# VH-VL binders against q9nrl2r1430to1533: the designs that were tried, part 7

Target 1, 104 residues: q9nrl2r1430to1533
Amino acid sequence: GGVHELSAFEQLVVELVRHDDSWPFLKLVSKIQVPDYYDIIKKPIALNIIREKVNKCEYKLASEFIDDIELMFSNCFEYNPRNTSEAKAGTRLQAFFHIQAQKL
Short names: E, the ipSAE of ESMFold2; O, the ipSAE of OpenDDE; V2, 0.75 times the mean of E and O plus 0.25 times the DockQ between their complexes.

## First folded at step 26 (VH-VL; framework fv_erenumab)

Design t26 (at its last look DockQ between E and O 0.72; V2 from the best seeds 0.00; counts 0 for: pae E 2.3 > 2)
Fold by ESMFold2, look of step 26:
Parts: structure tokens; C-alpha cells; sequence
Structure t26 (fold): chain C 104 residues (1-104), chain A 126 residues (1-126), chain B 110 residues (1-110)
């Protein structure tokens, strides 16, 4: 069921948030700090928004949840050059996510 | 490939000025903070200055504050160090270095300097 | 004058292990991330270790970093003659605005 699937989404989001490499993804990137971010990234997403969508039952399929998480990483790699701290954190967190997502 | 090339070094008398340039290629220069680091003959590395990716937030070692100005032109992928009131103790090889701390990293985070130029030599002598 | 203290030199034979220490304070190493650099004779420094103990891309696993309290250590196993170089530790200060290097350690491979 739906209750089981929703619990799994929440558990995975909590584990992502607690991971040491979550810091680039906790909240949306500040336009003041990074003025051109939203000129490049057209579908911004962050863990706090994904968690809110889980809490409000906005994901009807596991694929929708997974797509938002992968969009979050894709945005990171699109904006940030490969050898930056954000991209390296994203690579490590994405690897962790792929392992945990096998449980969905 | 990723490359930093310093220029503008030379031999000058005390009290004179020099402007160092660092040409960046092979990466998105505007997304990185940049440093100048110097090394006096036979001595260790001494950090000189940093400038954040946007050109705001510049910081200087106490030994150069008020005399040196770091700047950048992101449209030309170039970092600069204006060195005024030069002293004998400023004699060193000057390196530019790329800081891989990203654009929205926490304020207390520092990745390190992952790309360095080969340096340009500044000699200040009478 | 460096606030990060390193031994001026260390030495060992090829194939052996060496450890290079770096001591600081709570205003730097104790509360900030550490990086390590190798400088081969006549060349620019090269980043080895970032975030206290992660290897930079392309650095072999015989290089390692660790941090405990206000001290950090670079370890090199399987020592090779090509490892003969100066090694520097590096961190930010308490404000996060300045960068400080250790005084450097000359590694001699006998």
C-alpha cells in the first residue's frame, strides 16, 4: 500500500537529510548568494520541498518521488562544475541514495 | 585542459608597483574563488589574498593589507594582484590558485586549492 | 610565522611508511577543515587531501589524512623516491576569512 510507500519516502528523505553530504540540498539556493542560479536551473528543488511534498501526499507513484530526488542531483551537476564542493557532495549523496532507493 | 598562467613578475625597486595577472582556461572561472599565495626564496608558502567568485568579499593577509589589491574580470577569465609600495620582503614566487569551495558552501567551509599556476617571480631590490 | 606547526623534516627508506604531523588550535584545525599539499622540487604545490581525510581526484590511496582534536596527520605508505618533496598543511582561521599554511615538512627518501 500507499501507507507503506509513503512511510518509505519519509524514511529515505530523513536519511538523506541526516547524511553529512546533504548540506547543498537542504534548502533552495539563495539568489542573493548565487545571482545567476535561477537563470540556469529552471526546475529548482531541495530536500525540504521534497519532504513537504511527502508530508502532503503529493507523490502518487514511487517514480515521481525518485524523479524529484534525481532532479535535485541533476540540478547540482548542471550548475556546479565537477570539482567543486557541491558537486562532490552531490556525487557521494547520490550514491548513498541509489543504495537506499533499492528498498522502494 | 584546466590551466592557470601567471604573468607580470619582474625586478623592481622598493616603493614601486607591479600588477600580476593570472589567466584561467579550461574551466568556468566565474564559479570559483581565487587565491594568491607566495613563497619567498627558501621559505614556505604564505597565503596573500582571496577573492570570492562574484568579485565581492576580498580578504588579505595582514602583511599586505592596504598595499595589495586582489581583483578579477570574470568576462576575461583573469585574476589580478595590484601590488603597491613594494618592499624587499615581498620578494617571492607568486602563485594563483583555484579554490574549489563552491558558490553556496557554508561560510565555515573550505575545500582547498585544487589548481595552481606555475608562478611568476617578483624581486624587490635596490 | 605560522600558527600551524610541522616538523621541519622527516625521512625514511623506500617502501616504508612516514607520518607528517601538523599542530594547530581550536581557532583553526580544531574547528575548520584541513587540506594537505605536496610541493615537488621546483614545482607548484599540488592538493593531496581535502576535508581532513578525503583524497583529491587522482591521488593514490597510499596517501591518507586524519584529524584528531587540534592536530592533523598526513600518512604516506609504500614510500617512493618520487615522494621526496615539501608537504604543507592548511586551514582557515576562526573567522573563515584567512587561510594559514603550516611551515612545511621536507620529506627525504633515502
Amino acid sequence: as target 1 above (104 residues)
Amino acid sequence: QVQLVESGGGVVQPGRSLRLSCAASGFTFSRYGMHWVRQAPGKGLEWVAVIRSSGSNKYYADSVKGRFTISRDNSKNTLFLQMNSLRAEDTAVYYCARDSTGSYAPSDYYYGMDVWGQGTTVTVSS
Amino acid sequence: QSVLTQPPSVSAAPGQKVTISCSGSSSNIGNKYVSWYQQLPGTAPKLLIYDNNYREEGIPDRFSGSKSGTSTTLGITGLQTGDEADYYCNSRDSSGNHVVFGGGTKLTVL
Scores: ipSAE 0.369, ipTM 0.815, lowest interface PAE 2.3, mean pLDDT 91
Fold by OpenDDE, look of step 26:
Structure t26 (fold): chain C 104 residues (1-104), chain A 126 residues (1-126), chain B 110 residues (1-110)
Amino acid sequence: as target 1 above (104 residues)
Amino acid sequence: QVQLVESGGGVVQPGRSLRLSCAASGFTFSRYGMHWVRQAPGKGLEWVAVIRSSGSNKYYADSVKGRFTISRDNSKNTLFLQMNSLRAEDTAVYYCARDSTGSYAPSDYYYGMDVWGQGTTVTVSS
Amino acid sequence: QSVLTQPPSVSAAPGQKVTISCSGSSSNIGNKYVSWYQQLPGTAPKLLIYDNNYREEGIPDRFSGSKSGTSTTLGITGLQTGDEADYYCNSRDSSGNHVVFGGGTKLTVL
């Protein structure tokens, strides 16, 4: 059901945010700190944005929610070299997400 | 292939200066903080200095602060260590190493130095 | 003299398990993530473990890291002759801007 699914989305976002490896994903990348980020990443997204979309009931399907989360990770791996802390954090958080997403 | 190659080592007298270089290849040098780490003969590793990716932030071990200067030229993928007022205790193999920890990562995070050069030897003796 | 304290040496026979301890304080290991390095004779150090307990790429699962309080431990199972090396723990200081190493531990494979 939609209501239960929405609640599940909310809970999952909360869990992602609280994860130790969420620090690269909490907010949109700062253009000041990373000047070339938005030249490379064309669909920026972050957990705070995803949370807002959840709160606004913008996700009608679980797949839409999952797509945004995966986009978030995809952006990270696209921009960050594999051995950076951001990429490593992303890898771990994504693995966590995949486990939790099975409950949706 | 990701690689770091140090150069500039040699034998110098106390009080003299020496400039080390570290040439980076195989990765986007400007994305990474870089370290100098040294190892005296038969001794352990000693952190010397770090420079963040942009080059704006530099930090030094107390043992070299005021005497050594770390710098980088991102356009040339090169890290430098200017060593002034050299002392006998500065004798060591000097390694450059890449920090895989993001420049804006929380300060408690540390992902280690994942790439090291082969080292260059500095000997300070009268 | 090192900020982080390691035993100067450990030894074990091939196939056995060894642990190398690294003791710090709340100003480093207590509040910061830890890395471990292996230095084979005559070579540059090699990153083994980062973020307390994650193996670097290419590092076999015989190597493990753990952290508790102000101390960290490197574990090596199935000891091989090729593991004979110096091992160093590593972290940041309280500021997060300075890096600190342990004194190193010489591992001898008997």
Scores: ipSAE 0.348, ipTM 0.832, lowest interface PAE 1.9, mean pLDDT 93
ESMFold2 (binder alone), look of step 26: mean pLDDT 90; pTM 0.939

## First folded at step 27 (VH-VL; framework fv_erenumab)

Design t27 (at its last look DockQ between E and O 0.71; V2 from the best seeds 0.00; counts 0 for: germline match VH .562 < .625, pae O 5.0 > 2)
Fold by ESMFold2, look of step 27:
Structure t27 (fold): chain C 104 residues (1-104), chain A 126 residues (1-126), chain B 110 residues (1-110)
Amino acid sequence: as target 1 above (104 residues)
Amino acid sequence: QVQLVESGGGVVQPGRSLRLSCAASGFIFSRYGMHWVRQAPGKGLEWVAVIRSSGSNKYYADSVKGRFTISRDNSKNTLFLQMNSLRAEDTAVYYCARDSTGSYAPSDYYYGMDYWGQGTTVTVSS
Amino acid sequence: QSVLTQPPSVSAAPGQKVTISCSGSSSNIGNKYVSWYQQLPGTAPKLLIYDNNYREEGIPDRFSGSKSGTSTTLGITGLQTGDEADYYCNSRDSSGNHVVFGGGTKLTVL
């Protein structure tokens, strides 16, 4: 909690959005485009939603912010088989996130 | 282990039809797009067709458009190629191949064909 | 004639390095991702490189890919006799719906 943590969360979300591998995570997966996604993923989340929660100061603890980011990756790996473009992008972005999160 | 097994090849006269099948196992078939790629004797690879995971988006090479139909049955883990009005130029080994481009990748993105079957031979000869 | 142009053949001795070029246009390689395939004699093709320069899982690091403008290159260092094969570049076309292969390059290891 605190001003420093909230600005660090915002900076980290900005870095994630700018990363080349962010494309699977920018917005919620479209039910029209991927009709079965929400049959499998019950707690959907995306970077635009996380960014909105940071802007509205909805995270009280760093662990809450980290949990949403990790949920985002977990959803990706649950829906997408490991050898797909989304899963490979998720693996690379998650590794980037872990490096950046050490700075929190 | 991932397996793709093509079948249905054979020797046919020009103008006849064949239906190729590709049996898939070892992965969640419904999550992947699938391709047919052919290779004439002594020649290079020629892309034939693609079908997306849902079965609704299909695209064909100009050389086969109007004659060939790609389809899939996700409940049976099977890909098909219906080849009508066969010509001598269609003589080739036909491979099925798995596309690892994901279900919600941008429309201009293409990963590649990460797993291929061993092929089935089609010979069109008068 | 293939839309993607590759040299018909290249050769080198074991331990040497080779490069295989693939030339296209702004309607394919220039604006689309590139993949590379190896086809050993009598076998199906195998994916080597995806997204221009990433190695597929299990591909040794002596294989590399690069892209510049409308051209792409496959590099093989530490050449082994088992690398003797046909190699194909591949991308989407301007519509993004069709896939195009290069004509193939036969690599001979002397």
Scores: ipSAE 0.334, ipTM 0.805, lowest interface PAE 2.6, mean pLDDT 90
Fold by OpenDDE, look of step 27:
Structure t27 (fold): chain C 104 residues (1-104), chain A 126 residues (1-126), chain B 110 residues (1-110)
Amino acid sequence: as target 1 above (104 residues)
Amino acid sequence: QVQLVESGGGVVQPGRSLRLSCAASGFIFSRYGMHWVRQAPGKGLEWVAVIRSSGSNKYYADSVKGRFTISRDNSKNTLFLQMNSLRAEDTAVYYCARDSTGSYAPSDYYYGMDYWGQGTTVTVSS
Amino acid sequence: QSVLTQPPSVSAAPGQKVTISCSGSSSNIGNKYVSWYQQLPGTAPKLLIYDNNYREEGIPDRFSGSKSGTSTTLGITGLQTGDEADYYCNSRDSSGNHVVFGGGTKLTVL
């Protein structure tokens, strides 16, 4: 991708991290705190990982970046029941993401 | 669908004990913190106690601390409230309610009690 | 008496807007998220608003929540007769481990 795309990805990640509902997504889930998480979620990902990929210019297409973000939310909804704070936060953050992603 | 059903209410004399139960169904009980909330006749809601999902962390309102004990059996999807040294002011409808806030959420987060039982009535009178 | 302070009652005619205030302190509303509950006569409470201003699933958009400083407000537009109920604000204390309720507000639809 071009410099503009990389900059856009960086900005979007910053906005996601700063969002109030980012707390479930800032880093990978702790196996100590959630022992069964990785038995269920096979492709774990978090905003810190995505940010690192952006910094390393690993995303050549916007679709690749979006796929990782959507995977992050998919993992959340797969593991967390409806009406948990994690799922509720994820729902709101994803909605925010979808709006911001239109600007890419 | 999520369902909470309280039981164990009744009429008791001051100083006596009573044990309430809340049977949960329709969700993974062990994933949720649970609350007891009571309401005296014609009065407002009063938080009583909370137990986190694992059962290791319990907190109580000052009005019941030292007298009431909240507990749970996740294998039976049941929440309990052991009430000792009952007083007249403990007379109320007692609700069990599910906390939708995740166990690992920051302490300032609170996403409310999203499901409530119908309540069970406790009357303490001489 | 309650940690959070609400007006004991409010009233309005159908179709009008009402607001219910809830005042706390820095030990609760000031630093913690707020929820609102509706309790219809003879029923258990129902969650309306969580995280200050988000509607619970199934709650119509005529219900809204806002927070400023150490106070929060529940707004109800297009008031209906079925809205006649008691409403309670709710938060946590500074530790985040104890829950606190307002004294409740009785809403009468005239």
Scores: ipSAE 0.029, ipTM 0.709, lowest interface PAE 5.0, mean pLDDT 91
ESMFold2 (binder alone), look of step 27: mean pLDDT 90; pTM 0.934

## First folded at step 28 (VH-VL; framework fv_erenumab; also named t31)

Design t28 (at its last read DockQ between E and O 0.82; V2 from the best seeds 0.71)
Fold by OpenDDE, last read:
Structure t28 (fold): chain C 104 residues (1-104), chain A 126 residues (1-126), chain B 110 residues (1-110)
Amino acid sequence: as target 1 above (104 residues)
Amino acid sequence: QVQLVESGGGVVQPGRSLRLSCAASGFTFSRYGMHWVRQAPGKGLEWVAVIRSSGSNKYYADSVKGRFTISRDNSKNTLFLQMNSLRAEDTAVYYCARDSTGSYAPSDYYYGMDVWGQGTTVTVSS
Amino acid sequence: QSVLTQPPSVSAAPGQKVTISCSGSSSNIGNKYVSWYQQLPGTAPKLLIYDNKYREEGIPDRFSGSKSGTSTTLGITGLQTGDEADYYCNSRDSSGNHVVFGGGTKLTVL
């Protein structure tokens, strides 16, 4: 039920954060470092925000949780070209996520 | 096809100036940092300069600082290297190269130069 | 006089394994990620390894990279005649704004 799903979401976020390729996703991108980021990305999200939503039980369905994670990756691939460090890290992390998400 | 093509090389006397160009195609040029790297005849690779994607940040090797200027025109997908006060030791093949390290990667991350041009030859001799 | 130190040359027979070392300091390899390049005779450099250990797209798994402390190593297994080339290690300095190369290693396939 809901308690089991909450635990699963929490555990998955922990695993994503611990992954070596999580660095582009741990926090929101800095506007100071990337001034045009928020001109392009209209729904910014990061693992720390997703973790907070999990802790607040804001995800009622697994699909909602998955949607936020996929949005996070989508933002990365929208802003970063395929062969950049961020996109490469994102590709590997997303593959990891897809494997883990099958357990939800 | 992703490609970089250098031009502007030639033979010049010491003290003269030369401007190199690098034409980019097959990718979104404005999203990448760009480097100039040179190689003297029979020698190794030497980093010359870098310009970040926006063009606001430029850095130079000590050997060329104050003499060389890196710049870019993102609207024309072109990278430039203005070379002033040329010296004999500036003789080399000059490569432009795309930096795969992204815009908000931490300073310790470096994903290398994943695309290189064929190079253009600069010869400085009296 | 290169900031990063490589052996000038290495050699091995086809099918064998070779390793190329690259030594730096805490100001570069110690705190920054490294890349490796292959330069075939008369050609521009080609990226082999990035982020210490990842192979660039299209690079066969015969090539590998590792890092320990202030040094990095390129490994090549199943050596082929086509691997004869110069190999360069690459990193950033302490500031992260300047790029540094090794002196290069000439690999001869016997």
Scores: ipSAE 0.780, ipTM 0.920, lowest interface PAE 0.5, mean pLDDT 95
Fold by ESMFold2, last read:
Structure t28 (fold): chain C 104 residues (1-104), chain A 126 residues (1-126), chain B 110 residues (1-110)
Amino acid sequence: as target 1 above (104 residues)
Amino acid sequence: QVQLVESGGGVVQPGRSLRLSCAASGFTFSRYGMHWVRQAPGKGLEWVAVIRSSGSNKYYADSVKGRFTISRDNSKNTLFLQMNSLRAEDTAVYYCARDSTGSYAPSDYYYGMDVWGQGTTVTVSS
Amino acid sequence: QSVLTQPPSVSAAPGQKVTISCSGSSSNIGNKYVSWYQQLPGTAPKLLIYDNKYREEGIPDRFSGSKSGTSTTLGITGLQTGDEADYYCNSRDSSGNHVVFGGGTKLTVL
């Protein structure tokens, strides 16, 4: 909680967006591009949505913020086979997130 | 575990046709783009064609365009290459290969071919 | 004859380091992702490197990839006799839809 924790969430989201491997996660997956995505993924989330929730102060605990970020990665690994470009990007970005999240 | 097996190669005269098949197993075939790549005796690799996971986007090397048709049957986990008007220059080992570019990667992104079959030999001679 | 140019052969002794170059243009390597393949004698190609620099799963850390401008390089350290093979660079072409292989480089470990 508090101002310092909210600025840490904002900083972390900015770092994730700037990372080269953020491309699968910037916005929700297009149903037109991937017609079956939402048949499989029932709790979709993306960095733009998480950023909006930070801006609206919807996260009261660091655990709530971390849960949304981890849900984002979990969705990626559930839909995408491990050896695909999206899953490999997700693996690298998740590792980056875990390092940066030590600051929370 | 993950496996691609080509079949349908053989010896044919110029001007004739062959149809190659590639049976996929151990992975969700419908999630991947697929390529055909050939290798003439003693030569390097030459890309032939690609088909996207949905089957709607197909692209061909200039050397085969208009003569070869790539297709897939996702219900049977099978990739095909119909080769018409065969020429001596088409003599090669033909590989099928899986493209690990994902379903929502940017249109200009290309991961590479992470799984290959062992190839089937096509010989075009008079 | 390929628009991606590789030396036809390279050689080095066991335990040494070798690099294999691949030169293209802004229409391929310069603005597209590069992958590298190993083809052992009598076998199908095997993916080594994807996205210019990342090692495919199961590939030893002796293999590395890099890209600078319109050139890409495969590095192999601690050479082993089992590394004797043909090596190919690969990228998309200017259309973005076709794939191009380099002409290949035969590595001899002597």
Scores: ipSAE 0.573, ipTM 0.864, lowest interface PAE 1.5, mean pLDDT 91
ESMFold2, look of step 28: ipSAE 0.535; ipTM 0.862
ESMFold2 (binder alone), look of step 28: mean pLDDT 90; pTM 0.936
OpenDDE, look of step 28: ipSAE 0.674; ipTM 0.899
ESMFold2, last read: ipSAE 0.499, 0.431; ipTM 0.849, 0.833
ESMFold2 (binder alone), last read: mean pLDDT 89, 89, 91; pTM 0.931, 0.934, 0.940
OpenDDE, last read: ipSAE 0.777, 0.768; ipTM 0.918, 0.915

## First folded at step 29 (VH-VL; framework fv_erenumab)

Design t29 (at its last look DockQ between E and O 0.70; V2 from the best seeds 0.00; counts 0 for: pae E 6.2 > 2)
Fold by OpenDDE, look of step 29:
Structure t29 (fold): chain C 104 residues (1-104), chain A 126 residues (1-126), chain B 110 residues (1-110)
Amino acid sequence: as target 1 above (104 residues)
Amino acid sequence: QVQLVESGGGVVQPGRSLRLSCAASGFTFSRYGMHWVRQAPGKGLEWVAVIRSSGSNKYYADSVKGRFTISRDNSKNTLFLQMNSLRAEDTAVYYCARDSTGSYAPSRYYYGMDVWGQGTTVTVSS
Amino acid sequence: QSVLTQPPSVSAAPGQKVTISCSGSSSNIGNKYVSWYQQLPGTAPKLLIYDNKYREEGIPDRFSGSKSGTSTTLGITGLQTGDEADYYCNSRDSSGDHVVFGGGTKLTVL
């Protein structure tokens, strides 16, 4: 990716982190707090990890960046029942992301 | 089907004790915080107590603190309310309700009580 | 005497719009999310709105919620006879550990 794509990824991650519904996604789920999480989720990811990958220029294509964000949401919906606060927050944040991702 | 069913209500004299139960079904009980909410005859809803999913954190309304104890048995999908030193003003329908707010959500977030039982009646009278 | 203040009653004719207010303070509604409940006569409460404005699953779009400052409002459009019930606002206190309800509002459909 070029400088413009990197800047766009950085900006989008900043917007996601600032969103009110980002709280389930800011960092990896604690194994201590949620002991069974990693028995279910095999590819854990969070916004801090995605931000780090952006900073390291690990995303060469927008599709790679989008795939990681979608994985983050997929993990949330896989582990959390539909009516949980995490799932509800995830639903709204994902909708926000989809709108912003159209600008990439 | 997601369901909560309260039991244990009855008529008791002041100063006596009563233990309410709430049986949960249709969902992973251990993942949800649970509330007790009561409603005196002809009055509004009054929050009584909450217990977090793991059972480690409990909080009470000032009106019942020191007298009531909320607890849960996740292996039996059951919520409890031990009521001691009962008073006339404790007379109410007691509801158990599921908290849809995650245990680790920031404190400013509140997603409401999305599942309620039918309630069980407690009457405290001389 | 409730921490959150609601009007005791509101009324309107079928098809009309009604609003129910809920006033609190900075220690509750001011910085906490609000929920709304409907309680039909002789039944348990039912969650209508959570996070100030989001409808619970199965709740028709006739019901809406909004929040401004230390107050919140429930709106009901296209009022139906079946909407006659008590409505309660609900939030957390400053600590986030305790839950508080409004005094409730009785909605009468004329």
Scores: ipSAE 0.688, ipTM 0.908, lowest interface PAE 0.8, mean pLDDT 95
Fold by ESMFold2, look of step 29:
Structure t29 (fold): chain C 104 residues (1-104), chain A 126 residues (1-126), chain B 110 residues (1-110)
Amino acid sequence: as target 1 above (104 residues)
Amino acid sequence: QVQLVESGGGVVQPGRSLRLSCAASGFTFSRYGMHWVRQAPGKGLEWVAVIRSSGSNKYYADSVKGRFTISRDNSKNTLFLQMNSLRAEDTAVYYCARDSTGSYAPSRYYYGMDVWGQGTTVTVSS
Amino acid sequence: QSVLTQPPSVSAAPGQKVTISCSGSSSNIGNKYVSWYQQLPGTAPKLLIYDNKYREEGIPDRFSGSKSGTSTTLGITGLQTGDEADYYCNSRDSSGDHVVFGGGTKLTVL
């Protein structure tokens, strides 16, 4: 807890959102566009939701914040085959996240 | 192991119809959009049509709109092109190709066509 | 008529570098990602570059892609005789639903 930890979460989320490969993760996948997504993914999460939780101080531990980010990537790899644009973007953004998360 | 195989090409007279098939194997066919691309003898590549992974959202080049229909059967891992009212200008090698742009990528995130078949030849002549 | 313009041919000697240009507009290359394809004689096209600059798996790093404004460039260094082929750029059009190819560029390695 504390101000330094919360600003670190916000800074990391901003860096993720700015990354070129953030586009699959900005908002939840549309049920109308992808009707079967929520049949497969039971704990959906996206960067806009994570950022809102940071803004509302809903993360009490850094591990909770990291778990939501990793869940976001895990969902991507569970739904999308590795050859798809979404999965390739996820692989690159996750690598970036691992580098930036050393600052937490 | 990932493979696309076209069939159904042949020689036909103008005004007739043909149906092309593309059999997919080695990947989860239902998660990918699919294209038809053609190449007339001695010419460059011409995009013909695309169908998204669910079978909804079909788009066609202006040169074939109203005459060709793209479709898919996800239970049989097969892509189709129904070609009606064929013209001499439709003479080409027809390729099927997998669109690696996934199910929900915005249109600006075009990945490309990462898997191609070897093509089937359609000749329209009197 | 193709809305993506490529030179009809380029040539260079083995071991040299060549670039192949592709120009479009704000309605396609300017706002959409680009891919590049190689077509060897008598074969199907093969994806080289996707998302403007990323090499497809198995493509050597002597192939590169870049994009600036409404133009994109395929670069090939260390030219080999086996690189003789037709090369195509590819993008989505203004609707975002159609796909367009450039007219193609024949590379000759002298």
Scores: ipSAE 0.042, ipTM 0.724, lowest interface PAE 6.2, mean pLDDT 88
ESMFold2 (binder alone), look of step 29: mean pLDDT 89; pTM 0.932

